# VH-VL binders against UPF0179 protein Maeo_1037: the designs that were tried, part 5

Target 1, 145 residues: UPF0179 protein Maeo_1037, of Methanococcus aeolicus (a6uvu3)
Amino acid sequence: MDKRITLIGSKIAKTGNEFIYCGVLEECSECRFKKICHDGLIVGKRYRIVSVRSAKHPCIAYGDGVKVIEVEPSNNFTILIESKKALEGLTLSHSDIQCNNILCKYYNLCHSEGMPEKYKIMELHEKIKCPKGNSLIKATVSTIN

## First folded at step 16 (VH-VL; from q2 with heavy chain F101W W102Y)

Design u6
Fold by ESMFold2, look of step 17:
Structure u6 (fold): chain C 145 residues (1-145), chain A 122 residues (1-122), chain B 107 residues (1-107)
Amino acid sequence: as target 1 above (145 residues)
Amino acid sequence: QVQLQESGPGLVKPSQTLSLTCTVSGYSISEGYYWHWIRQHPGKGLEWIGSIYHTGSTDYNPSLKSLVTISADTSKNQFSLKLSSVTAADTAVYYCARVDWYSGYGDYFDYWGQGTTVTVSS
Amino acid sequence: DIQMTQSPSSVSASVGDRVTITCKASQGISSWVAWYQQKPGKAPEPLIYYASTLESGVPSRFSGSGSGTDFTLTISSLQPEDFATYYCQQANDFPWTFGQGTKLEIK
């Protein structure tokens, strides 16, 4: 029931890719295809591409054309949080992990840019071996609307 | 109300070129959509031949090799199929059809012509 | 090319029966499947698209289901006018391909 049909630029139309829907572009405000492009999508929400049709269609917003895709909301994502703060169901204010090791294999899980101010812990996973010795656990979190 | 009508010769000799025309009424092919040719062999299933956008962009079934040409004449509101070097295997009912990729419900052939029978025989 | 394998090739059934026709894709195609009815001497007519969405004007006794590789067309209470050949068609990837057809005979 969560899947929606839309159009996206052909170069980024790949199963597994995610995007944040940013709204109707000015060039598209009077486009005859506005409904299929935009209906059912919520500005600011993240979506994951779950299927791509191969046919390529012309579009003024995408010079390389667009493809028809199916998407579903991607409200949940994985981050690392301090183990002492980690309880399923708890809502936390986001706080960056104090670490500047940009070469760490976990760097992107510790420094999730675009993270909402608050999130809810949906599921706890394994602890990781932090090179700096921080006590961190992987968690699936959801955005607070 | 969109209507499609195939026309062309019903009998073609081997090695000649089969030429069919689809006349569209109730909609201008210059407005968009993809216009298709599909054939149905005697007692068998359907085979997609190819498509054209009104500006000349085409897609063809790879299994038909480079024997197929599809073209459009927007001033006559028509699109055409040419299939060269025909053999008895090209005997079929030929349909023209439209795909509505604008509908938001997935793309399928929403309008079909009546079909025209083409026999390839000596 | 995505192959669409349709079963059965033919079926005989009585008025009022529930009839199920299946179509299997050679690879995952999500829900990009359409179903067509073809009556003798006529062009195919769309019944269902996007696996389960009924085309306007099609009787509600027709329904479609499935996703991925396995799809079904169901006629819940067969009527005399349902004598026809039925085809599935994938719309996921070029070239567009059809099942070989199922001929429905009414006893």
Scores: ipSAE 0.291, ipTM 0.688, lowest interface PAE 4.2, mean pLDDT 83
Fold by OpenDDE, look of step 18:
Structure u6 (fold): chain C 145 residues (1-145), chain A 122 residues (1-122), chain B 107 residues (1-107)
Amino acid sequence: as target 1 above (145 residues)
Amino acid sequence: QVQLQESGPGLVKPSQTLSLTCTVSGYSISEGYYWHWIRQHPGKGLEWIGSIYHTGSTDYNPSLKSLVTISADTSKNQFSLKLSSVTAADTAVYYCARVDWYSGYGDYFDYWGQGTTVTVSS
Amino acid sequence: DIQMTQSPSSVSASVGDRVTITCKASQGISSWVAWYQQKPGKAPEPLIYYASTLESGVPSRFSGSGSGTDFTLTISSLQPEDFATYYCQQANDFPWTFGQGTKLEIK
């Protein structure tokens, strides 16, 4: 997999951490390091930090400074899918679970950000008792194509 | 073209403070990058001493931290090294250097001064 | 501190020879390695950064490879001007550290 180099806030710059790239901030528009921070990343995509350099560098947008990191696109995701679609080895087009209860402890699993358009179900986990009565199952899925 | 030049006394007595200055030309230290001191004992390898940003933020080698002070004067486009309580072990060629991290492809010393020899002797 | 173990400490070679110098990091440092050439009485000069990227102006006979813990500097065909001391350097973590150096001498 192709590694990308970018900068990230020092407090979250840890190997193994994941983040969603949200694009260029207004305050970064005139930054000299704009190309390093942004050109190699795709908006809405989830990345995993694979290495972190210890040096802190000043950043006009982040008061605590930033660190240089290497990242790779996340390939594996843990999500909730409808039980009727849950079959290991099956390829699905991603769609969020239709639910607007942001206070639900499973909300992030039902509405995982940075998901690929299509994924393959790699492993099925436990069924989840949805407060709204949806028949859901936890699954590990991997990016396809 | 970026140029760095070390200056300071070539002889320092034991227990005194070694003071060196690096003058940078062709680039303003206030505009980016960060600036380092490295030394090389006679016949030995290279030892990183520390670094400074134009903001004044510093990083020091833990082995020398208690004795080293690095400062910068942006108005003069200079940064300096002070090493207190020197001994014969501090006899070395001292280099100032610039680190390019601008490209994002790692930190390396892209420009070096010619080096200045400092001898610690009574 | 991250230790950079460089080998060999010295090597004798002839013009035209292929020369390989290695550095082993005491822990994983991705590709944050640079290589320098130093001639007597002169400051080190950068050859390679980010493990394998040639510094501007460096001849193509120089190459770098490796990631993680093992890194290599290679001179494909040694030239007379290449006899010098070479150093690897890691920039993954402070304090930045150098290898012990490799003195490349004429056979």
Scores: ipSAE 0.466, ipTM 0.833, lowest interface PAE 1.3, mean pLDDT 93
Fold by OpenDDE, look of step 19:
Structure u6 (fold): chain C 145 residues (1-145), chain A 122 residues (1-122), chain B 107 residues (1-107)
Amino acid sequence: as target 1 above (145 residues)
Amino acid sequence: QVQLQESGPGLVKPSQTLSLTCTVSGYSISEGYYWHWIRQHPGKGLEWIGSIYHTGSTDYNPSLKSLVTISADTSKNQFSLKLSSVTAADTAVYYCARVDWYSGYGDYFDYWGQGTTVTVSS
Amino acid sequence: DIQMTQSPSSVSASVGDRVTITCKASQGISSWVAWYQQKPGKAPEPLIYYASTLESGVPSRFSGSGSGTDFTLTISSLQPEDFATYYCQQANDFPWTFGQGTKLEIK
């Protein structure tokens, strides 16, 4: 385990939640607490919250304050892949499903952020009925280190 | 060096309001940190009362919330505790303390006042 | 509320002894546990924070361990100045709570 401590907006500070670290906010550029919020995280990487402290601390960037959290890099992802590529144990190079329907309920699964360049299919789940007719299947994939 | 000092009356009558002040020196409370009140009944353990930020945001022990008010005066570098409707159960040594939450590891009280004894008696 | 059950309530030991105090949380609290030493008539003083990090200035004979629900404070070799009451504390959830204390006495 590679636990890191950071701060996150109180509204999204929930154990089990995941987020993509997007870098330093403009509001945080001159913040004296920049170190704890940003130095331990990698831009573009997805993290899973493993612990949340209840205390809500004041923050200029988040009006509702922030909470101290422990996070770990996400190693497993749930995504949609083309059925023809769906084989447990198979290593794939990541590529988003080509679809521009941002209103689709599966959009985030088809366009998952923070994905590694390559991943291994660990588990296959149900087939998904794509509104555009794509043959997709839900899969749990793991980062290949 | 950071120092905290509690002050206030050592004797309070039942049903009255206990009022204490913590004066901080060596550090400006307006710059941050997390400021707390803790008490210890004679021969007993420690009980967390509540806390305040320099922004004025407070957190209280639910068991005392309805009776407790914590405030801060940055101009005087002080924060205060008011406990209303006191009873003999409120007789205790009262401590003010600081928590450094900024590092993410600041979940402990790194600096304490020496404590002030408050006795509730008729 | 999160209860911190501390044990033993009291312990008698001699100088040079190894002493272990335990604290069990009623629920998982990660590593958000601190340990304090309190001598009669004095305020508590921090020893350990984040379960195992030694506070600055604290002798290396003190150590903390644990995560989740079970935590321990260890004094590897008791010194005369170590006889006091010790408390664990959690800051994971409000209200912050302390163990009931462990009085370390001279045998």
Scores: ipSAE 0.664, ipTM 0.862, lowest interface PAE 0.8, mean pLDDT 93
Fold by ESMFold2, look of step 19:
Structure u6 (fold): chain C 145 residues (1-145), chain A 122 residues (1-122), chain B 107 residues (1-107)
Amino acid sequence: as target 1 above (145 residues)
Amino acid sequence: QVQLQESGPGLVKPSQTLSLTCTVSGYSISEGYYWHWIRQHPGKGLEWIGSIYHTGSTDYNPSLKSLVTISADTSKNQFSLKLSSVTAADTAVYYCARVDWYSGYGDYFDYWGQGTTVTVSS
Amino acid sequence: DIQMTQSPSSVSASVGDRVTITCKASQGISSWVAWYQQKPGKAPEPLIYYASTLESGVPSRFSGSGSGTDFTLTISSLQPEDFATYYCQQANDFPWTFGQGTKLEIK
């Protein structure tokens, strides 16, 4: 029950989305919403959006405005990994999937931001049909630190 | 202490425009809050009409079908409601109200005016 | 629009009683519910926001609970000044909507 309330850009304010909190931006130092936006968040920590209010509000940092969200800490996230490396419980070193297709529907799962050097496989899901022929499986992984 | 006070005609004829003004004291409208109009129907309940932010941005209840205009006059520290083409269904007590962004995350009305009764009849 | 359905529509109670009022949303609204007290001839006054947070100056006998679709306002020991009409309000999506009210009357 460690939910926190914050603001995030309206384009990424969707339940289930995750982000890494990077701290207070310089343009936010005089913002009237600074307390609501930043209090209670830990720099470098990953959060999952668990609810979104629909109202959009002006923000100096987000040109399309922001929405109020509820977040909770997230140490687990979903990525694609090579199927032959995939065994629940294993700790793997991070390796990039060799693919430049930024229009691929799986791009964000192959190129997740904020990947630690190592991760532990918590759960394996379905294999996917990679357009480039890579043998990939969805996995829920946990940060080790 | 923030205080809100509604003013305007208590009787309006059908098809005319209802005009109400909310005078705010103890706080500047320009200080980053949202300013709202809500009405309370005699045999029904509370209905949110719309809001204005100090920059002029507005949000309106879709049920009023573009008949509503909310505006602000920061030099008088007032904001106003205009509701065009009124009918008997617009008879209600009209309240102005503030949404608190710093203590409530912008999710409730922390100050209300006393309300003004508007009757629409021939 | 999100409908907010209050129950009961009225309740008759005595000073000292524990009273509960419920509000059900037509879809999930997380904890974005506020409660108001309205006395005859006066504007509503806020009691609770974010489902369970008491507004400053509100007596501790008032409490709120719930998340998702089902919400409750509780008065733990009714006082003479608590006889009023109570409304819930959702602030999850525009248009903001209110319950139809619960009138709390003295027995």
Scores: ipSAE 0.397, ipTM 0.728, lowest interface PAE 3.2, mean pLDDT 84
Fold by ESMFold2, look of step 18:
Structure u6 (fold): chain C 145 residues (1-145), chain A 122 residues (1-122), chain B 107 residues (1-107)
Amino acid sequence: as target 1 above (145 residues)
Amino acid sequence: QVQLQESGPGLVKPSQTLSLTCTVSGYSISEGYYWHWIRQHPGKGLEWIGSIYHTGSTDYNPSLKSLVTISADTSKNQFSLKLSSVTAADTAVYYCARVDWYSGYGDYFDYWGQGTTVTVSS
Amino acid sequence: DIQMTQSPSSVSASVGDRVTITCKASQGISSWVAWYQQKPGKAPEPLIYYASTLESGVPSRFSGSGSGTDFTLTISSLQPEDFATYYCQQANDFPWTFGQGTKLEIK
């Protein structure tokens, strides 16, 4: 495991939470903690929080302060795939589900931000009832470069 | 050259308030370090008492929370411990210490004072 | 509170010996463990932090390992100046807590 130590807002600093690192905030460019907050993190990469220290530290970007966390890269995403294409171990090219129903409770699983160009199906989960009648199954997928 | 030095009475009567001061030299306590008090009991080992951040935020050992106050005087570059209602169980060597997480992870005490012995005698 | 159970309580050893001291946490603390050396009449001095990272100026004969709940401090070849009491400390949660100590004596 390729653990990194960083800081994150205390409200979201919980083991098991994931986030996508989006880069240095403008107000943090001159911050004394910039190195520990940002060194070793790759913009656009997903990380999983694997441990949280309980002490809070003040931070300009987080009103409730920050906590020290350990993170690991997370290459796995949960998405919805057409059931007819879904076989564990299969490698697929990314394609958007053709649906613009932003009120759908599954919208974010159909339109996942940061979705890789190609992915491998690692695990299949339950089928869901799509409001538009699409035959979709929830899957854990892994990125392929 | 970081130096921490404890000062205060070596003998305190039961039920009184123990008051100790740590004088810091070589660094300003306003630099954003964490300043701690730790004590070492005869035969019972080391116990963390509490800490203060330069902005006045404190954390205290829950076992002592109603009895302990830690404060800072930035004009004198000092931080202080008050422990009220002392008993013989508070007899210990008292250390002040620093935690630096700007160059580390803020996970250990990098500088310690020499320690001062406090005896609570009745 | 997280308890740190340190063993052995004491060890007698000779110059040149390899010594291992164990510290066990009452719950998972990842790698948030530090080790200290204390000589008589002196304050503790840091040796190791984050389970395995050597503090600046500490001889390479000292090493640390472990994660989760089980941690070790190893001295690969004892020198005369290494006879002291050693403590582990967890830094995962307040209150930060220490092991009871291991006294390393010359045999």
Scores: ipSAE 0.339, ipTM 0.717, lowest interface PAE 3.8, mean pLDDT 83

